# VHH binders against ORC1-type DNA replication protein 2 (cdc6-2): the designs that were tried, part 2

Target 1, 379 residues: ORC1-type DNA replication protein 2 (cdc6-2), of Methanothermobacter thermautotrophicus (o27636)
Amino acid sequence: MKGDKRRDIRDILLHDETLFRNMNAFDPDYVPENYRYRESQMEALAVCIRPALRNGRPVNAVILGSCATGKTTAIKKIFEMVESTSEGVVCCYINCQLHTTRFGIFSQIYSKIFGHQPPETGVPFSRIYQTIMQHLASEKRALVVALDDINHLFYSKNANKVLYDILRAHEVFEGVRTGVFAVLSDIEFRYALDKNVDSIFIPQEIVFPPYTREEVFNILRDRVRVGFYPGVISDELLERITDHTMDTGDLRYGIDLLRVCGNLAEADASPVIGEEHLERALKSTGPVNLIHTVRTLNENEREFLRILADAGEDMTAGALYELFRESTGSSYSSFNRIIEKLEFLRLIDTRLTGKGVRGNSRILIPRFSREDLRRCPGF
Short names: E, the ipSAE of ESMFold2; O, the ipSAE of OpenDDE; V2, 0.75 times the mean of E and O plus 0.25 times the DockQ between their complexes.

## First folded at step 1 (VHH)

Design a4 (framework vhh_enristomig; at its last look DockQ between E and O 0.01; V2 from the best seeds 0.00; counts 0 for: pae E 19.2 > 2, unsure alone 60.5 < 65, placed apart)
Fold by OpenDDE, look of step 2:
Structure a4 (fold): chain B 379 residues (1-379), chain A 123 residues (1-123)
Amino acid sequence: as target 1 above (379 residues)
Amino acid sequence: EVQLLESGGGEVQPGGSLRLSCAASGFTFSDYYISWYRQAPGKQREWVSTIYSGGSTNYAESVKGRFTISRDNAKNTLYLQMSSLRAEDTAVYYCARDSPDYLWGEGYAFDIWGQGTLVTVKP
């Protein structure tokens, strides 16, 4: 009975040798110095901003690509470059998953410009808006706003308003120069723009295609080079991690997998990441994307996923709604909104089945195993 | 005089191919990025493709995989090879030049437009 020498937590903590040179390299928000394989996209983004650096108006852009194609990183990187180059351009990145209201969006812009949040109470939107635009005009600063995951604003019916406010600011405030980078995962949302906005919003389209296997491997390799000490992980093992990453279609999975492997190896007091660490990591690592995505969901959305996960069989939308209504008291309209959102987030698939007595019934199918869903925090 | 002149438009059947040209004059063609736009009847002008000064290319999702933008700097000519044409591709196609001196109030970063060439995709 080889005694499971539960290594004393203290021994693990006091182990002087870390495999990690830079743990931050495995952070999803980490911006690599060498952002490879998106040169054309970066150039396109730069071209859109270039007029703003020359006292002109920035060119609007629609950034298209599936999740984990590097859109966010590219935008953040170009904004950093621009801000380092000129004080005459304000770049504001906004995650529309976090900020869904008109007031919320402009509050972020306000905070970016003035370094503090606007007052929470007593200040109407109009004042915030005016203050922002007047400042831009008076200081002769251009504004570029990246609306990441702008589809969330469409769900809240604020997308057109926000776009209109930004794009038409120059009509009200003389000398104001504003541009919008709208980031979309689904091209269908482009068609959801109001005609009024569509007439003004003439964007360049910048597409982020999925990474190739080679690209994924090289990206992960770069993360390894920055994040680990030399010799910690073999190329062979990295190839395997790449394969697993490709299976998920999410680069973030691979990055996280590296991190987890590193942690496991350290816990084992191993100087290298081995196959055994990868195997353990694969068992422990739920789809990172799933966890992150689920964390961004509200209570009702999570409840729906829970119901879906607990459902033993594929259920029709109608059947699921009954369960959801019983649980949350939500309306059918709310339910549909949730379905659309979850489908957009690629958490669920919808299929029409011709077998329904009253026509095609919509079946909702989770894209993840029930076990994986249950592993998500909050579930 | 700075000019862009589109050519190559015409009628083509669905699934067919067509090559558009944009002849540039009056400026150093190689220093600029050039774009194709199109405007269908009753619709707004939409971006189709751009070729940057560095040679990189970008395409609208609607034309990706079907259209190819290229340039010949020696001939000061921009090209758009269109394949697998669809009825929805029917439009007047315009080439546009980047404006390096774009200032506030002058519109978008494109200062020069061609007159356009009509592409009609009909069965």
Scores: ipSAE 0.006, ipTM 0.220, lowest interface PAE 10.0, mean pLDDT 83
Fold by ESMFold2-Fast, scan of step 1:
Structure a4 (fold): chain B 379 residues (1-379), chain A 123 residues (1-123)
Amino acid sequence: as target 1 above (379 residues)
Amino acid sequence: EVQLLESGGGEVQPGGSLRLSCAASGFTFSDYYISWYRQAPGKQREWVSTIYSGGSTNYAESVKGRFTISRDNAKNTLYLQMSSLRAEDTAVYYCARDSPDYLWGEGYAFDIWGQGTLVTVKP
């Protein structure tokens, strides 16, 4: 074998000096080869899936941990390992912030199995569901579905029905083997299961504790080793990035900060990331959790946040509704549903004013700064 | 087809200097980042220095200010000028063509490595 044609193309791309050895190392969806500090959690996930590889049913799990504790990475890592081992297990990761309906959830499962979206307008849910389950039964494949941030399905009142449809499929489609990994990012969230779901779910609980500062530094250093050429960033600057990451409580912030620093240094034709690149990155990078959550919002929900951010301080629901009504034409009922959703998403808090029933007003309190929101795309 | 060939190693006293060379063939030398690595007896291979395609350079902290990497694209040759040599610099020195797909220390992608040249710093 003489010459890799893909490598010849890469040779052309290397005419410009790049700091990135592998830019994918800083991608939010990147799954590292060396996933450390979660060995016991990885083992527990493997134990849950193992029966599916031996013609048994997977064990259901509830995965508990605050945002950015490695839950998503661990699930994606074990799913990749399982699917590389056997085609007899379908592993489907679903972000419930993005897919909040039964149709949406099962369209993702359908797409994972068949490699294309289900037919467009006019296909009833029952047809998608039957096609999935019949395939699993006929091909003798197990299905493991990770419902990441499943609290969003509880908010949309779809959680029990989705869980029922997955976990009880074997009652209609003989031989179908399914399991669910239910992921809760809000560890204080209390959920309620219907009796017909609770009786079959019976999950193993897997807890993802917060990373220590030392662990965060080492994880970021691993990303630097994979993603940058040697010598691009000093340990001293990485320690500082680690401190900022610890302040946010979100590992993804540190990873994104490294990406931004690399891009700024590259734009400056610098072979190293210096202090000035970090300073500029800190001015432009907001909390990753806020950016991610805001991306899932519809236009009316975004308009709500814009009005609240423009006020700068707490405002009454009545005052915000007047402005919101002028901008959107929405009813007060629609407005109240947005308050409930944003409060559930931890983007706002509400507090009552006054002590009498007739004198009470709600005050809307943002859980973000005006500056943080304005750093989000579309604000 | 692709080859890297190191030369210039030898014995030197502490505080002395040596210049290593790496002759490259079989690829477009000017397009690549080229690195020096070393492996001391009983230790893991460690990165020493990299020179980018445009001439920018990076150094390991242990050699910064003492070693200078340079390239001659017309001669397809990489150099490492070593000064103020210490006993800790005793190692086999390797020239390596960096690949964006290489996972450092894991060997998941195949780098092009030279045969190595021995540098011994002894009083």
Scores: ipSAE 0.048, ipTM 0.592, lowest interface PAE 7.0, mean pLDDT 82
Fold by ESMFold2, look of step 2:
Structure a4 (fold): chain B 379 residues (1-379), chain A 123 residues (1-123)
Amino acid sequence: as target 1 above (379 residues)
Amino acid sequence: EVQLLESGGGEVQPGGSLRLSCAASGFTFSDYYISWYRQAPGKQREWVSTIYSGGSTNYAESVKGRFTISRDNAKNTLYLQMSSLRAEDTAVYYCARDSPDYLWGEGYAFDIWGQGTLVTVKP
């Protein structure tokens, strides 16, 4: 930029103009007022819950779709509608990335029902479970639990226990009516249920397919209309953001581009978002899926990824372990658990080189580029 | 027959004390966590205190410092010593057999409750 148009940082901080009518429209947790393109999925969810409104048991469901296909929004919407209609159904949404244990899951259910957390330490699981189920029985309330990203419960080896506890509660607590919405955001994930869970978890399958380009454009335009004042961004630039969003396959990337573009234009004291703002946003915005996934990792797991990325080529597990042990002091058992977690999260692939012998013979293949990893916070 | 029988309830003035007892029969008392719960009129049942098989104790914040849970394994009896009683402590108090300590984290639910004993703290 020419010197006569350079702005002091103080000018940026003191700028009075804003392009945002409602910046919350670009937040990850935003639930749109007009939820579009999922009418058949919403109907299927409603059909699963409807028996609970009529003194019956909810129907279990498996909700399938890649990230950012509207699964979470649909579940939250249907739960809001059910709770506005009846006090006889408790609807509990749980993010299994945040709550990975049996105790954690039931603490969230407890909080939904009673309005406060149970004591954090020294409280037996059985006390929390009993309190929940006795409340449901005495108040004649059904329970529907949505386990979002349930694959994390399978990773932590808690899924079968949690499903058993919820779905077989009626065998111990007369009159309790429960159902589970199991949400899988990784379509390639495979799960196995214990036989005593499999026999009772016979779910309806509800599929959230990827949005079309037209649907993505219209969703982004709805967010623009809510989040920006009129005229802030042209339809031409919105088409370009739509194209970039389609290239990633993740609607959240497009929404984040809008937010970043708005912030950049505001910092420049510009009345509109221009091409220059989009180009800057594209260079500074990391892949949303990678960012979200790496946020869940601890420091040793992050160091694993740094070492793998710095190698620049496929590495054997043995070679990586030597570097990893030198950097972290970690045992082979800890190292192997990291491989399993990262493969589960689809951050790496492994390829066996021998007759299935594990350890030093595996080839570790990143599913990300070094460039993309460096764009993530904390790397 | 597995049973829990509470006793010791009654009326008391604000600031007074009571000791509740819970007599257990039909199971190996020393192997189990035992808890006190209470239910005020028109309110949901709430946890008060737990004593673990090893003797460690835990309390709800609302009663901490005022209530003391204890057990006598020789008599198969659980106690709740209540002091500095307040009007909001008025409730039916229940003892409940919790998970066996060897099965902590295995998903057992409460399976045995007593009939309750009424504690009334005068206004």
Scores: ipSAE 0.000, ipTM 0.130, lowest interface PAE 19.2, mean pLDDT 79
ESMFold2 (binder alone), look of step 2: mean pLDDT 77; pTM 0.775

Design a5 (framework vhh_7d4b_2)
Fold by ESMFold2-Fast, scan of step 1:
Structure a5 (fold): chain B 379 residues (1-379), chain A 122 residues (1-122)
Amino acid sequence: as target 1 above (379 residues)
Amino acid sequence: QVQLVESGGGVVQPGRSLRLSCAASGFTFSSYAMGWYRQAPGKQRELVASISGSGGSTNYADSVKGRFTISRDNSKNTMYLQMNSLKPEDTAVYYCAAEGLDWFSEYPFDYWGQGTQVTVSS
C-alpha cells in the first residue's frame, strides 16, 4: 500500500473496474432464482393461486411474519411464475406503506392491467373500478392482489372498503374471480373485519418464521456469490455482517451493509472488502426498517420523534406535548393523532402510569435510539 | 470440506424394503435442503425425493409416491430414504445430494455423494 487510495470524483464515476458482478443482487426488489428456506410457504401460495389457473376463484391468504422474513420475495416470485405461465391471471403487488387510499390501490391495479395510469382528476373512482372489473369479466381473467403491510390500510380505515371492493366484485360483475393476499409484518397486530368482509375473506394462514443465524449467513453468502466477484469478501467478515444483521432482526440491513461495503471498497480502489470498509459502513448505515418508516412521516411527526429521542429516556405525553406545542404550534388533538399513528407504526409504545401516581398519564417509550434516528434522512 | 456418504444399498427381491442413509459432514446440516437422486443403467439421473433443512417440507417423484419416505435427523447429521414395495424398475445407483449456493446452477444441488447401488431382482 503506497499513498492515499482516494480517487477524485471523476475517477470514481468513470472507472470501469468494479467489485460488483451484479449490483442488482443488493437491491431490495431483487428476487433470487434459488429461493430457499421457504419451500412450504411457496407451495401454500401456489395452492392458493392454482384454482385461478383453472377458471376458479383464488383462495385468500393472510401472510404472517416479522419484517424481512422473505414474505415480499416469496409473493413476487410466485406472481412472476404464475404470469409467465398464463395471461389468465393478473397478479398485482401493492405496498400499502406507499398506497394508503382506495383510489391509489385501484390505480395500481388499473396500471398493471392497462399499462398506463388513470387520470388523477376528473374521473370518479366508480369508473376506474368498473373499467377494471368489466375487463376481468370480459377477458375471463382472475385477479390476485397482494396487500403488503395491510396494517397501514387498517390505520387509514380503508382496509375493509378495499377488501370489500376486491372480494365482492363478483356480486356486481358476473364471472369476476378475485383473491387477496393480506401481508402483516407485525405478527402481534390485530385487525377487525366488517361482517360483510369477514364472511367472504376466509383466508388460509401462511406463517413465515424468523430465519436462524445460519440461514441468514447462507442467504447473505448467496447474495455475495451473485453480486460480487470471487474473493471480494471473506467468510470471517461475512460472519460479522451476519452478527450485526441478527442484532437488527432485519435481513435487509445485512444486504444493504454488503452493498455499502462494496461501494466503499470500490471508492478506495481496493480489490477486496476489508475490515476498514465494514467499520465505515457500520457508522453510515442506519436501520433499514426505521429509515423506510420515517420517510413516510410528515414534519410534525418527525419533530415528535426528535423531541422523544433527544430526551434519552421515556417521557410522559404531557411533558412531550409541552415541547411539541412550543416547536410546532400544534393542537392536542393533532398531537394525539400522531401518538396513535406512531404507536400503530411501532415507532413508540405507550404505557399508563402505575397506581399511586396522580392521574392516568401515558408514558411514551421509543422503539429506536437517538443514534439510529440521526442516521435517517432528514434527521 | 463437504462430504456425503451413502449406505444401505444392496440386492433385494421385489416387494421387499430397504433403508438408505446419508451421513453428512463439513457444513451446517440443518441449514441445507437435501435430496435423493437415482440413475438407472443407460438413463439420466432423476430426482427421487427432497427434504427441506427443517424437515417440514418433502417432495417425491410420482413413480415413488406412497412407497418411499424421506426423513432426516439433524442431531445426527443424517438423511434417510425408506424404500417400501420395491420394484425391478427401482434398480439404480442412489445418490445423496445437498443444496448448493450457486444461484445460476441448472441443478438445485451442488454437493453429491459417491452413490450406493440398489438392485431389485428375482
Scores: ipSAE 0.000, ipTM 0.097, lowest interface PAE 23.5, mean pLDDT 79

Design a6 (framework vhh_7d4b_2)
Fold by ESMFold2-Fast, scan of step 1:
Structure a6 (fold): chain B 379 residues (1-379), chain A 126 residues (1-126)
Amino acid sequence: as target 1 above (379 residues)
Amino acid sequence: QVQLVESGGGVVQPGRSLRLSCAASGFTFSSYDMGWYRQAPGKQRELVASISSSGSTINYADSVKGRFTISRDNSKNTMYLQMNSLKPEDTAVYYCARDQGYDILTGEYSDAFDIWGQGTQVTVSS
């Protein structure tokens, strides 16, 4: 069933009736040309990078703000502007939820510089690191690395090593110029820098405050103007999407609602997004924070969550491990790292039993329902 | 609490042998791949030898292949480097290193090394 009984399938395939002028406008990686309400933050980022364009060292920064305050968008936009201006500055954006190891982070830097992955298994970290730094020194290029959600590197105990490797490269490779933008979305997260890192980091602090409702509406309207043809969605419906976005506290929810509404209207062969499409989108979209967090999980971590969700209640770590081992073949060490990670990501809580026969019993408490998890990709 | 402590360094004449030991504590030694690195004055650190958690996979740098032997005793949480036919160019500080473990992007363990001991000096001179 390829559509309308009244029309030939071939006619449907050949008729380009789309609501989307540019679908990328609703992509979480999209960087808008007109980036409003962050002018002072953009200027601060530019001031930090500017020395690199003049044969000097970039200024390090700590970028602070709750989830979806425009931090990632601002960084990607300034990086785009810098790289369009000069090949003498390499700007590398790294999501630390996906890359938590020294090897993983420097593999991303390597790929950004050379346009291909570094050699696979069996190559020591020192070779990749040396290749990167020798290139930067010989070509007289500066490196600016944005470590987004750097709290994940502190959790994995790799933050000080990564920061040391980037910031002190000039001590081993003469003439190398580097800088780091450390991004924190959890403003309550506390971290400690080793003295040898703290003495050289010395960052500028750049704060991204929450958007107001009017600012959220205007940002979503800007996405509508880029992403949809004129008249596809009314300002009245956009006000409602804005209200739901404000209730979640996450701008990405509103952007995702627009994408889902457009897809539903297009599937219905409607030339406009109507009330019915928004109602259906609201029922199908889950909590954005859960969806975003779950997207970063590997298959073993996803299997852990499936087992826990299927239990429908709290379960002991021992009971879950038996089921987890059967499905994944994973070691107890790997299993414990998953518990630590998922607790850090606030997907689960752990509690010790007061009356444990072994004294070491833990209870795993899900912070999500089975229905919430089923709304996430891959569940 | 993760600690790696190297021992067995010293001054020896060319052609002699030396055995280095690395005592590990604060983690499950038998679950991690391990390696030996060295750094000579004015030179970069280089990988000398690596050994998998089970001991089944072993790699050597070309400069030491046939002369050095890496081994581990998981019951004692200890790794060894047996250095035979030592040359003046083997003079360096030798470091014990632990593989980083888990790479979240691949869902697999990395071959990169994330923890370094304090080092032990090996000097080969006449």
Scores: ipSAE 0.000, ipTM 0.122, lowest interface PAE 22.1, mean pLDDT 79

Design a7 (framework vhh_8ghr_2)
Fold by ESMFold2-Fast, scan of step 1:
Structure a7 (fold): chain B 379 residues (1-379), chain A 123 residues (1-123)
Amino acid sequence: as target 1 above (379 residues)
Amino acid sequence: EVQLVESGGGLVQPGGSLRLSCAASGFTFSSYAYIGWVRRAPGKGEELVARISGSGGSTSYADSVKGRFTISADISKNTAYLQMNSLRVEDTAVYYCARGDEYYLDSWGMDVWGQGTLVTVSS
């Protein structure tokens, strides 16, 4: 059985030998204790939040850096440290790829404060907003909201409204103290703020530069130290994983590659990760695995992809919704949730056409071809 | 193909009336939260002057036009209307018909726009 590809499932389940000291070290949401190469960024974030711990207003920030430069990890780490220090500051992290609406964003804030979702049926936005702000005022709590990938809110035309609602709450609710960390993953994206938002936002700029190859190697080595037993992977093989990570520009790829290598070696009952495990992992850990991702989708999500693929070109959201409605009978809000999910799963991109009222439509850009989709089960 | 086509614009004297029409094709009003009228005058920003829900008959108006303009929809004809009374020189603008969803209550959430129709209020 050991070394045989045709292993009994029971043997796999009962195998008590493991290469993993802590599998959580390779999870996307893992926050390391030793967060190296971001000390100045962590200090800048702490400086922005510090006034909130002293009965003052948080300082707003614009956080700039390409994808996977540690922005999300730094924000989550500082939020955990702040909330473990004081109950007087509510820290809310929101992924704007998943929550693109004013209602959705404030529902996340509500849930963070109260521990349950607001009632969705029959409750107006104003009630949710008032409940949040009255709580913050009465309990003398500050609110810091991180809007990760805020460019998606600009594309959906919700950014200025959301920023206004958060930053100007003190004008209606006496004593409310709020701040926003606006995160841009696309550092080339240019945004425009309304004058009534621009005048109060006044952010500190915090830049997360790309990691150097040496820094990537050391970060991956730190994950190996936490996640694997000593001797499971050689520095030579880790150098190769670092090279592949640098080629993608995404640190998460290297972390996932280590996880897959460990699982493959363990399945082979190997005490170490070898070159053969890396070769096999490289074939399965690409940035998007279309077949694997498509398997997780429901029928309405699959129908969305079929319609988009059959068009053979980029489509407006409105044009796709008409065809989608005919096939599924779904509401426009259900359709928008599918767009958010498929964008998060990296199956589509969404963009606004520039310049002019007819250009003010969302365009859906597939990251796959019709031929690629046809190779997937159920297509 | 989803499309909104405006008609009924023109030149009118102050105090006069006009009715704008917006014909929708490729979708039905009952499938969307809002149809609205947005105007833009040279040197001014876009202003959502009126909106109507796709299924509930709920209407709202900008303060600048309340009591003078009335929005309505004929679901059977898939057509929205803007009745403009007591027109002022300040109402001179290009008027656009636009479609919005349930989460967007102003022009920022509009995803389908008509070509626009010019309304000139002048003596």
Scores: ipSAE 0.000, ipTM 0.113, lowest interface PAE 22.4, mean pLDDT 79

Design a8 (framework vhh_8ghr_2)
Fold by ESMFold2-Fast, scan of step 1:
Structure a8 (fold): chain B 379 residues (1-379), chain A 125 residues (1-125)
Amino acid sequence: as target 1 above (379 residues)
Amino acid sequence: EVQLVESGGGLVQPGGSLRLSCAASGFTFSDYSYIGWVRRAPGKGEELVARISSSGGYTSYADSVKGRFTISADISKNTAYLQMNSLRVEDTAVYYCARDYEDFWSGPSYYMDVWGQGTLVTVSS
């Protein structure tokens, strides 16, 4: 940044005067007390879980809505409320983009129940599964599992196995009570879910519609009221943050912008967030969905994206592989695995050059801009 | 039972051509990302010669065979091929068809988990 003087790191860390009343209000995992515009969805989730609090089975649900419509927040909020009410219900939230295998899903459930991971090597799935289900049966605890972005399990062909293993546990372990909240951000998978599991699952359908701009502004203002002292940010500046949030379609982006703006203003020993802090925050924060997805990638996968972004145009797989091999020394098998993963993650599209002399060439099309990628940590 | 069966090997003179075939039974190529051809000459280690994706859209070759060998697959026939042109004495080896074991999110893409019996290719004058 032009004009930046080296800051005393100790002064930044030890400064007693803070703009933050509660910094947790801007954390990705924060569940707000005043959760507006989702009252009917919260009620529907509560109705699904309520039987588990009365020694019955929870009701399964399919939760539908485009990305960042509050699905994850609503689920985490109801789970927190349930677990604060009773130890008799285990509520487990799993991101299926990160955990795509039967072993991975049940390791998350295991960790939630026992407070530590199962051994990563030498332990068969059946032992982890039995340990979970025997605990639930012996302790008379119900299990509710939210499978967020479950379409990733359908692509990996693990969805049916995971769903049936959770929902059919009572057939082997007498008295086990389980339910699943299947979360879909892509409506195309709605009928795939019905086709594969409908006879066992029989879900309630809960729809999360998109937020309006007015609702987004009010939600962000609620976070400001919880997270900052009065007067830290103007409504005019918050309107601008709302506009940028609406452009991304992701509420989490606006929440993260507020966090970054507050940190920058505090580092400057400013009593308020000014326009200069927003301008700097906009340069350092990228789209939340892209940031989240990129965080799950290894270094070779990130290098692939850097090369593609730096080209500024669509590339053939062959052309990108030449540059990728120079940078990483990786095999073409490893390279092709990266293409398949990134296409599944919706970071790239691929097209075959079917017209012409050679039909085996692929064109790689980025689903992100160079600017967006460069705003991600590590790019 | 899961099996790969190679055919098409034999004796050929330097500069000649052979076409190797690999027929799969008990599984389909579309279930795996890659099918490869690996060769082993007596007293030498294994060399990955060529691989092809199940879609047929991606191919790779060892530097020793680039421009001379072509890998292809017919998914409808569940068969992979290796077209070997401009053969050299150094190409003399047992050629194995192998399945590249891959789970979409886990499992190493560089392991070959099912191997054929091998077909002998002898290049001599």
Scores: ipSAE 0.000, ipTM 0.104, lowest interface PAE 20.1, mean pLDDT 78

